# VH-VL binders against p38851r773to978, part 28

Target 1, 206 residues: p38851r773to978
Amino acid sequence: EAWCYFQDNFKVGSKTLFHVLFGDKSQVFPSSLFLCKKGSNLNNNSYWERIRRAKEDASCQFELCRKLQFQLNRTSNFIKDLLWLKDDNDNFKLVLQQRVTKIKQGYYFEVEEGPIIVKFPLCHPLLLRVRFIIAECITSQGESLKKCDLAILYDFNYVESIDKLNTKVEKLWLFERIHLNWALRYCKLEHSEINRKTREYLKKFN
Below, E stands for the ipSAE of ESMFold2; O stands for the ipSAE of OpenDDE; V2 stands for 0.75 times the mean of E and O plus 0.25 times the DockQ between their complexes.

## First folded at step 11 (VH-VL; framework fv_felzartamab)

Design m6 (at its last look DockQ between E and O 0.40; V2 from the best seeds 0.00; counts 0 for: pae E 10.4 > 2)
Fold by OpenDDE, look of step 11:
Structure m6 (fold): chain C 206 residues (1-206), chain A 119 residues (1-119), chain B 107 residues (1-107)
Amino acid sequence: as target 1 above (206 residues)
Amino acid sequence: QVQLVESGGGLVQPGGSLRLSCAASGFTFSRYYMNWVRQAPGKGLEWVSGISGSGDYTYYADSVKGRFTISRDNSKNTLYLQMNSLRAEDTAVYYCARSDWLYWAMDVWGQGTLVTVSS
Amino acid sequence: DIELTQPPSVSVAPGQTARISCSGDNIGSKYVYWYQQKPGQAPVLVIYDDSDRPSGIPERFSGSNSGNTATLTISGTQAEDEADYYCQVWDSSSDHVFGGGTKLTVL
């Protein structure tokens, strides 16, 4: 499976880190997505919606969801002019869905991002998924202390080739392999940019 | 100035219907989750219903499910509560309150409107 | 479903410290909010996220939350602090949950 993992520490609480990254006023993602046209204001009114889950459990019956829309940047220096996504009007856009799937109030967050479908000529589409975990103190997915002033960001990136039936394509030809590698590099760059923007913001916040 | 103003309360017979309104001003209405909270005379606070910023998602306390309908018109900055099949136990002051989008503190409340269900 | 339990009443002399408890299973893992309600008035948020104060709330109001008990503390209690106080949490299964309320009397 094609994936990459990143981990970063921030000297702020998980709540603060979450707001910086995913808050409704956050500018981290709009400015950090390399596949998107920078400076886009398409998401000025994209707010989190509280959604009841279809499968209810006693611990987490609700999630937060929002959709981010971006104009594609065809002049990316990292991915050649082959990347495109069409909307219903044949416009090149990126629609990114974000879901807060788990909340331990104040000290733990899981955010699912995606899918992002990337189409290339003569290739099967690539499906990108990202999972973010924000946790305080000593924890990965378990219990943590509130207001610890130390947050850990985990960034799990998954890339797979899919066919018309959204089934994973395991055997890729050479050009598809190249695109897959570019996608993985893109994930790394995105993470780096998110990290950079986040730290930049925190310098201003503190 | 951030403000919520409820209206529509009154006297109604059991089995009757009433529609409450809450007019919002001074903030971006569509950004906030909105709540109805009621308080029976001499009793505590009880959450009644909630609605997401877009209005796409609505939620109800078990005590009012199937009888009450929450809605909003973001173009008019107004929250509504349609109350049907009213019961005596629904008698209360009804407050509208906004919640933070993430942590759900009810930081702004209206003055409330009294609903009395009596024969 | 989480339930929040408050004492029905608390009395304090002027200038003394009032403490109002809010008990619930593992409430320390949640953020607790406190509301003040004076007779004939709407509730007012006085504490959010366990211990933070909204603008305009006096510094004598403070909050803590640990284990199974959250506490609203009013130091140097004044006559104007006489009111009903409600604790509240958000729960994914129960949405907004209030305590039963505590009547604070300033003697």
Scores: ipSAE 0.364, ipTM 0.773, lowest interface PAE 1.3, mean pLDDT 86
Fold by ESMFold2, look of step 11:
Structure m6 (fold): chain C 206 residues (1-206), chain A 119 residues (1-119), chain B 107 residues (1-107)
Amino acid sequence: as target 1 above (206 residues)
Amino acid sequence: QVQLVESGGGLVQPGGSLRLSCAASGFTFSRYYMNWVRQAPGKGLEWVSGISGSGDYTYYADSVKGRFTISRDNSKNTLYLQMNSLRAEDTAVYYCARSDWLYWAMDVWGQGTLVTVSS
Amino acid sequence: DIELTQPPSVSVAPGQTARISCSGDNIGSKYVYWYQQKPGQAPVLVIYDDSDRPSGIPERFSGSNSGNTATLTISGTQAEDEADYYCQVWDSSSDHVFGGGTKLTVL
């Protein structure tokens, strides 16, 4: 399993940052995704659907889920070979889920994205998933929690190899490492685009 | 323009059944979590049941679990509450209410429909 | 499972400030919502997220929430503010939990 994370600070409250990134009117997704063809008319998000969280861990009061629909960006040489991301037609429409899995009273948000499975040539399939965490500094004043107007975005990216049909070719490990490193570089590019769009949106909001 | 209108209330005997409806207009019904909240005569508000936008997740107060069934028909923009095995304690005005997508503030309420359970 | 306690009634003279309390164990860690209900009418949301006003709610309505007490404050109280007021929180085990309500009388 390989992973990386990115951290950025914003001079706004965590609720504001959450709305900028994930609100129904936000323009950050899907166009910031590394797999997304920017500007496509096929890029569309479902609205968030509220559901009650779950089962044995009731610490989060609710869960929200939406689907990001977008056209696959096929401009890189190796992205053209991602057979597992094709739909059944030539438009290469993809659906990627986001779920708000945790909210703590407006100072902490956790959003999970994916997973998706991608297949590079001569490589085990890779599982890609992302976890976003928005946290705000809080202080205790008397018996209350007081929010500061400073939010932190954590962007955790996980890339895992998935076993396929028991290949016997040992040379695949070199190519898997190369493709894993490329996947991690795309995670960095994705984060940079998310950060750029977020700051641009915040200028307009303020 | 955003509106919720309840119907289906009336008089019913203990042990009987009644189905409430809530017609929604002016918003995309299928994306909103919906609630039933009741108020007994001269008493406060009590949450009864809730349902996710897709309808796949339903929730009930302990006082009604097993007797009441919440459902929705997103093609008709209508929320339902099927009430079975009614008791005198279920006598109340029943409101439907919409929860906002981020925080569970009930920002739109219907006018209510009266359910009376008496011998 | 949190219980919300409100005073049964509060009386104020016109133009004075009304304060309606809502007490609960560590309620300051939760977002509090306030609803106004006039006789024969449905509740109306007047404060959300402790202190924010929905569009159309007069500026005289404000809220605070710290420790074990949330407070709805109505400054410059008018006769039209006479109503029952309910506080509400969301709880993971019980969903929406309401306080018992406070009757505000403007004399």
Scores: ipSAE 0.008, ipTM 0.521, lowest interface PAE 10.4, mean pLDDT 79
ESMFold2 (binder alone), look of step 11: mean pLDDT 93; pTM 0.947

Design m7 (at its last look DockQ between E and O 0.36; V2 from the best seeds 0.00; counts 0 for: pae E 6.3 > 2)
Fold by ESMFold2, look of step 11:
Structure m7 (fold): chain C 206 residues (1-206), chain A 120 residues (1-120), chain B 107 residues (1-107)
Amino acid sequence: as target 1 above (206 residues)
Amino acid sequence: QVQLVESGGGLVQPGGSLRLSCAASGFTFSRYYMNWVRQAPGKGLEWVSGISGSGDYTYYADSVKGRFTISRDNSKNTLYLQMNSLRAEDTAVYYCARSDWLYWYGMDVWGQGTLVTVSS
Amino acid sequence: DIELTQPPSVSVAPGQTARISCSGDNIGSKYVYWYQQKPGQAPVLVIYDDSDRPSGIPERFSGSNSGNTATLTISGTQAEDEADYYCQVWDSSSDHVFGGGTKLTVL
C-alpha cells in the first residue's frame, strides 16, 4: 500500500480556499489533474449537487457531489501504454467524482476524489484515491487567523479485480513494484500543478 | 433578476389532490437544489421536500412521505409538488426556495408563496 | 431528531441590541441559519453558517452558536427590523429543521 502526503499553507480563510479550488468559476480542475489533456473541449465539470448518504452504507459522509469529465493525456511518457478499466472509450475520456463534506469542528472541508482505476499489462488493477483537506488555523480561543492549510493525500492500492475494490493485494509482482515509481511521480506532478494554479488564482481573487 | 413564482394553490377537499408549480427565472435552474417549505396559518416554517439539481435525488419530510411527490422540469425551469391524500393539517402557504451550495444548507432565494386550503 | 426552540417574542427599544435565541440539543455541533420574515412576505436569509452574512445584509446582524444555544444579534435595532425570525439547521436524519419563530417588536 503506497501513499503520498502534501501540505501547503495559504493566507486566506478556508471558505475562500475552497472556492478557489472547487468553486464554479475555478479552473483548477480538471486541468490540474495529471491524466487530463489540458485545453481539450471534452473537459467539462458538472455543477455541485446535493446528495444524501446511501442508507446501505453507514460510513457515507459526503453531502455534495460533482463529476469531472476530461480527455486523457496520451502524450505523457508515463501513461502511453495504460489500459483504462473505467469509462474507457474511443475518445479516451474519463469521468471522475468529487465528493465534499463540510465539517464544522475545526472550520474545515474534506473532498474525496476518485477512485481512478489504472491497469498496466500483466498487473493487478491499481486503485487511486485522493483526499483534500482544508483546515482553518484557529487560536486556542477558537478565533480564525485567516490562514488555512491544504493537505492532499494520494492513496494507491492494488486490488484483485475491478469488481472487488475493497480488496488488497499483499504480494506484489516485480512489474507492480516498478509501477509504484509511476505512482510516486504521479502524485508529485499533480500536487505541483494544483498548488501552482491555486496560488495563481488566489492572486486574481484575493 | 433571480425570481421564483409559485402557482397552483387553492381550496381542496380532504383526501383530494393538488399540484403546485414554481417558475424560476434569472439563474441557471438545473444547477440548484430546490425546496418546498410550508407555513400553516399563524404557525412557523416547516420544510416539506427537496430535490437535487439534476432531479436524481428527492427528499421528503416524514409528515408528507408517500403522499407528496417533488419533481422538476429543467427544460421549462419549473419545480413541481404533487400533493395527494391531502389532510386538514396540510393547509398552509407553500414556498419554493433555492439552496446555493455557497450557503450549504441555507435557502437564499424564496418565492412569495401560494395558499393551499384543505377544508370541506 | 433535533428540535429547535425559540422564544415566542422579544421586545427591544430602538437603537438597542436585540438577541434572539435558538435552543437545541448540541446545536453548537451544527451550522445555524437565520431568516427574517415580515408580514405577508417570504423569508429572507440573514445569517448562514452561524455567523456569516449574505451580501446585502446590514452589518448590524450577527450570530453565534455554541453548546445548546445559537443567538441572532441585531445591534442598533431599527423599526424596519420588526419581523419574525426563524433559526434552521440541517440534520442527516431529519433534513431541514426550523425553530418555531420569534416575533421581534421594536418599542
Scores: ipSAE 0.066, ipTM 0.652, lowest interface PAE 6.3, mean pLDDT 82
Fold by OpenDDE, look of step 11:
Structure m7 (fold): chain C 206 residues (1-206), chain A 120 residues (1-120), chain B 107 residues (1-107)
Amino acid sequence: as target 1 above (206 residues)
Amino acid sequence: QVQLVESGGGLVQPGGSLRLSCAASGFTFSRYYMNWVRQAPGKGLEWVSGISGSGDYTYYADSVKGRFTISRDNSKNTLYLQMNSLRAEDTAVYYCARSDWLYWYGMDVWGQGTLVTVSS
Amino acid sequence: DIELTQPPSVSVAPGQTARISCSGDNIGSKYVYWYQQKPGQAPVLVIYDDSDRPSGIPERFSGSNSGNTATLTISGTQAEDEADYYCQVWDSSSDHVFGGGTKLTVL
């Protein structure tokens, strides 16, 4: 397995940043995914839903879930059958799940995204997972203030090689290692695009 | 204009059943979490039930679990509350109210309410 | 389960400042919402996210939330402000939780 993380500061409150990134009208993800057709409108009706009652604690008050749909680009190698849907034109699209797993109202959010499974020739599939943490001033273990003007975005990316049974592959041959590195580069590109779109939005509306 | 309109209230005997409706207009109904909130005569507000935008997830107060069923028809922009095994303590004005879990943790739009009276 | 406690009644003279408290354990860590309800009418959201006002709500309405107490403040109280006021939070176990309500009388 491999992982990388990114950290960015934004001069807005955590809730605002959350809305910019994950709001219903957000254009960040539909236009930011590297492996999909950019500018898709497939998610116009993809709304967050409260899916269960969370345990009563300070960090997990409620959980939300939504599914994003996007068309694959020419270079996509998604293999997970359960993630594939056909549109009205018999085109394949990917369904990506996002979950808000922890919320401290107004000042802390954790969002889990995934999985994305990518297949390369002669290699075991790569499983990609992403976790976003939005916090004001401090990490999840600290105490944040509500309605601050500074939010921190943490983007944690996890990449694993898996076999057909979704079991982790421990030993990778050389070509697989190369693809793993490419996956990590992909994560960086995704983050860069998310960051770019987010900042673009903030310039327009703040 | 954003609007919620409740209907279906009335007089019912203990143990009886009643079905309330809430008609929504002026907004994308399926986008929102919907609630039933009741208020007994001369008393405060009590959350009764909630339902996710898709209708796939429902939630109930302990006081009504097993007796009430919340549902929605997004094609008709209508919210429902099926009330069975009604008790005298269920007597109240029942409001439907809209929540936005993404932007609001409260209820920003309310209907006018419909009165349910459970009495022998 | 979280419980919200409000005083049953508050009285204020016209033009004076009314303060309605809402107490709950660590309520300052939650966003508080306030509703106004006049006789025979549905509740109306007057404060959201502790201190923000919806469009159409007069500026004399304000809110604060810290520690174990949230407060709705009405500066320069008017006769039309006479109503019941409810505080509300979201709770994972009970969803929307309301206070008992406060009757505001304008003398």
Scores: ipSAE 0.426, ipTM 0.817, lowest interface PAE 1.2, mean pLDDT 86
Fold by ESMFold2-Fast, scan of step 13:
Structure m7 (fold): chain C 206 residues (1-206), chain A 120 residues (1-120), chain B 107 residues (1-107)
Amino acid sequence: as target 1 above (206 residues)
Amino acid sequence: QVQLVESGGGLVQPGGSLRLSCAASGFTFSRYYMNWVRQAPGKGLEWVSGISGSGDYTYYADSVKGRFTISRDNSKNTLYLQMNSLRAEDTAVYYCARSDWLYWYGMDVWGQGTLVTVSS
Amino acid sequence: DIELTQPPSVSVAPGQTARISCSGDNIGSKYVYWYQQKPGQAPVLVIYDDSDRPSGIPERFSGSNSGNTATLTISGTQAEDEADYYCQVWDSSSDHVFGGGTKLTVL
């Protein structure tokens, strides 16, 4: 099984269509670059056995979310520069090595302990699954997340809706819903397909 | 930069004990699964034991279960293998090797090995 | 509880393609790793996850894994590639399992 990059090749052509600025440094990066291992799928027994062992090691769904994000980050320079996920048993934390200052035609959010700006790349079922697992971990952390001042910044069409929300819980729910709607439109996945994959993941480890 | 260094090998009589150590440097030791792999003179590679990054989960080859104990001290960046009830067939070069918790890179970093000879 | 079988030896002329097989029941459902070992040295990972190369490994090394057989392929084989080669899988019931090894001779 070969690694592949989707449609936007980092070196040769996508940088003028979508741009991401990192910190104080004026650098342009393609927004739809995505790395996957071609032929990897959710039905592979070795894949699920490795995930099961990781859960046994961590003894926690939240720790598993962290390990999955870390592994995903390691497979792509684009992904690893945007998000680093840490956990402790009493607090959920996102750690960012670089600050992304601008995204064109995409979504991003900030946390109270630092700006974490993430553009959702061209999707693959595995990346969508990881994103929804992370969103579930964020939502399920309870009181720890009330200390995070999450703000969602994205396509102008949704800004007014966010501004009307009075609580962080409503903003987190809208964040999940927006990403689901964007994934359905951009990746042409049915809502039922994403729900099925979420259920499959939970079934394997609960 | 990234390095594993084994020590503790030597000559021991059948039924004796030895403790091997593996000192890690240049990476976040607690994040990686660690392995002991041995190679008898003129023979192939044989996996002996593995330990999770947290140290909470340990795994052993059937040939060493009940005799060998793998452990780690993440504060000292050191992996251990306590070998008891040694037999002639345990004679081998013992390597320590790291792998990611997902076994993504396989065993990508190996030490130089330490020779264990079990003989009368 | 998978058992991996490799041919004991493979010989190729310089510049020819060497193919080393690793056979095991349903090995295509597992991720395969390949190691190169030269005399007196520790093993070196040359292929991970069936077909991927670590940084620094020459492009002439490639891998495949399907059904009951995984294959390490060395295109344009060079004298420096002469070594013992081991396949390895991770199996849930037996953890890490190595093949018996194949001695590659380049003459």
Scores: ipSAE 0.000, ipTM 0.434, lowest interface PAE 16.6, mean pLDDT 61
ESMFold2 (binder alone), look of step 11: mean pLDDT 92; pTM 0.942

Design m8 (at its last look DockQ between E and O 0.30; V2 from the best seeds 0.00; counts 0 for: pae E 7.9 > 2)
Fold by ESMFold2, look of step 11:
Structure m8 (fold): chain C 206 residues (1-206), chain A 118 residues (1-118), chain B 107 residues (1-107)
Amino acid sequence: as target 1 above (206 residues)
Amino acid sequence: QVQLVESGGGLVQPGGSLRLSCAASGFTFSRYYMNWVRQAPGKGLEWVSGISGSGDYTYYADSVKGRFTISRDNSKNTLYLQMNSLRAEDTAVYYCARDWLEWGMDVWGQGTLVTVSS
Amino acid sequence: DIELTQPPSVSVAPGQTARISCSGDNIGSKYVYWYQQKPGQAPVLVIYDDSDRPSGIPERFSGSNSGNTATLTISGTQAEDEADYYCQVWDSSSDHVFGGGTKLTVL
């Protein structure tokens, strides 16, 4: 039920920003993720691959998908005693999906990430989804200003069980409300790291 | 040099089976979405099947679903199409094609002819 | 499933402009691709993303897409441009959807 929204302006075109964030040579992910242990040799991204959208969703023509593999950062005070979905218990690895869900004429990009499932002790599972929106600034005549906006929306929902991700818990316990404050810190810290890495890489291309 | 080479076409009776192969060279095969596209004699192009770069996602035209199986072996840089329960209307030249990263099929093989007749 | 309709044939004199249409319900909301196929050969991509040319495609090839119609335009048409031309879109339910093809004759 909690959400965070961040918007930043960049003095580059939207295709350039998309490449910096999500390009095959980009290093923004997974190292910018809050849960990622930076510098681990287990951190690896698959290439983007084209996949088919669901039949009921005719608004999107295609979907590009990749998998971010990373080692969980267990030293953070914010993730002690958390239950995570792991591919390898000895290494505490997580695989997180990113999907490019919309591209419009090279000036608009939408990327969805997740879900991540976080379980605090004695709480329902907390579902995190992230959406990235890149939109080029254009004049009323359709001319590019060579500027774009990045919007990041973090959405947190408690769900009844890991099998019922489209559900929402109607009554929250005190601990669950307290852990929503953790969600606010999560999104602020992750956004700050994404923004820092993005601007660092933009200097490399300028 | 980027290249796709199909093989495995031939004459098959109705109800028979055939396995097509497409050998890829000159590019990172595992990165690309791959397609089978067919063309009946004197007719237009028809998409048959597609497979994601990892092989985790496969797709089929309704006309072939349940009869054809697309697969890939990324260690051998090879795309496959297993065709079962063949019908006369499956007679065509079969092309393999890689998807351009901007969603176009930018490289095609020369095709292999499949003929289904009594 | 979107269905794409092309005229069966188009004739043009050498040096003149050829226009090949591709009609589909709200095709302007989709990226359109064009393929050239000469007899006995595999198709060749000539236009992607409505209007962009792959490397090696002559500048006389151009494309547009709005509303219910996409158009391939060949200016200064040459004898070597004589071929079948197919439009194509991606559709989430059927992956790649092709038009029926248009035979371009240069006479």
Scores: ipSAE 0.023, ipTM 0.585, lowest interface PAE 7.9, mean pLDDT 82
Fold by OpenDDE, look of step 11:
Structure m8 (fold): chain C 206 residues (1-206), chain A 118 residues (1-118), chain B 107 residues (1-107)
Amino acid sequence: as target 1 above (206 residues)
Amino acid sequence: QVQLVESGGGLVQPGGSLRLSCAASGFTFSRYYMNWVRQAPGKGLEWVSGISGSGDYTYYADSVKGRFTISRDNSKNTLYLQMNSLRAEDTAVYYCARDWLEWGMDVWGQGTLVTVSS
Amino acid sequence: DIELTQPPSVSVAPGQTARISCSGDNIGSKYVYWYQQKPGQAPVLVIYDDSDRPSGIPERFSGSNSGNTATLTISGTQAEDEADYYCQVWDSSSDHVFGGGTKLTVL
């Protein structure tokens, strides 16, 4: 079990930051996708769908959901049966699920990405989850400052098998430890790229 | 040019049914969440129903739940509102409206008048 | 459920500044949208995300939102600005919620 956490500050509202990161015209993720080939965003027509939550939540009655398709990088070995779909050319592409799981307009967003399941040689399957938290700063009086904190959480868990995704491996093999370290380093690079692209966009937007 | 055009309005008896249509043009229809908003004569705006881009998810105001059905045909770029068990209080101009940045409505049709009267 | 309250009417002389309020509990934490509706016409979005203007909307239109009140401000009001104005928010429990509308009269 491993995780990493990054946080950034942006001088924009939560809605703006959300659209910069996750909007259909976003230029951030096409080059900033974990374990995906850079620039491999295949579906620019993938849009958020409003989904009514099964359980009513006073703070969030809706989730937003979309599916994105990507090409894999050279070293990626995603589980084909779980994450791959055939495109119109009968080629297998990675399908990534994104969900906005919490929404407070003008204040708070949580975006969950995944799961991503990667099978490395001689290793247990690696289950990856990414969570984005967009939160506006609030005064002591509860007033939004229309400025945001962005937190990105990366969770890594080796699981016993594809059939037992909920059973975590307690003791990692040497190769699993090595791969995990590489994954953590990659997350740092990914985060840096997301941050860079986001700031670049905001500079142009403002 | 982005445009929405409503049709299907008219006079109907209480308890009757009516089907409204909204023809969209000038944009990728399937991309957008669509709404019906109505306005009773001399009154304000009231959200009636919404539908996701794919049509998989539909939502209704409490005032019309169980009576109205929103749908869409993305191949025809058309939004529909099936209104059953109509009541006098349903009398209004009905607008179709496209969501803007998910939470607003940036494009409106000119509306179609529905009159429910004996 | 959130409720938005607007004054029924506001009057202003030509060239003066009109202010239309939209009150709601903690509305400052939400993004407010404003619509203009002239007689016999469909509503037109004039302000989004509290203070941003769509393309084609005059700069004399501005918006603010803090605390429990959002405000649509029309500086240098013109005769053509006479219309009904509606504020609107999105709420997770109520979806789209409109204010009651304000009739702006240019005297």
Scores: ipSAE 0.035, ipTM 0.632, lowest interface PAE 4.0, mean pLDDT 83
ESMFold2 (binder alone), look of step 11: mean pLDDT 93; pTM 0.950

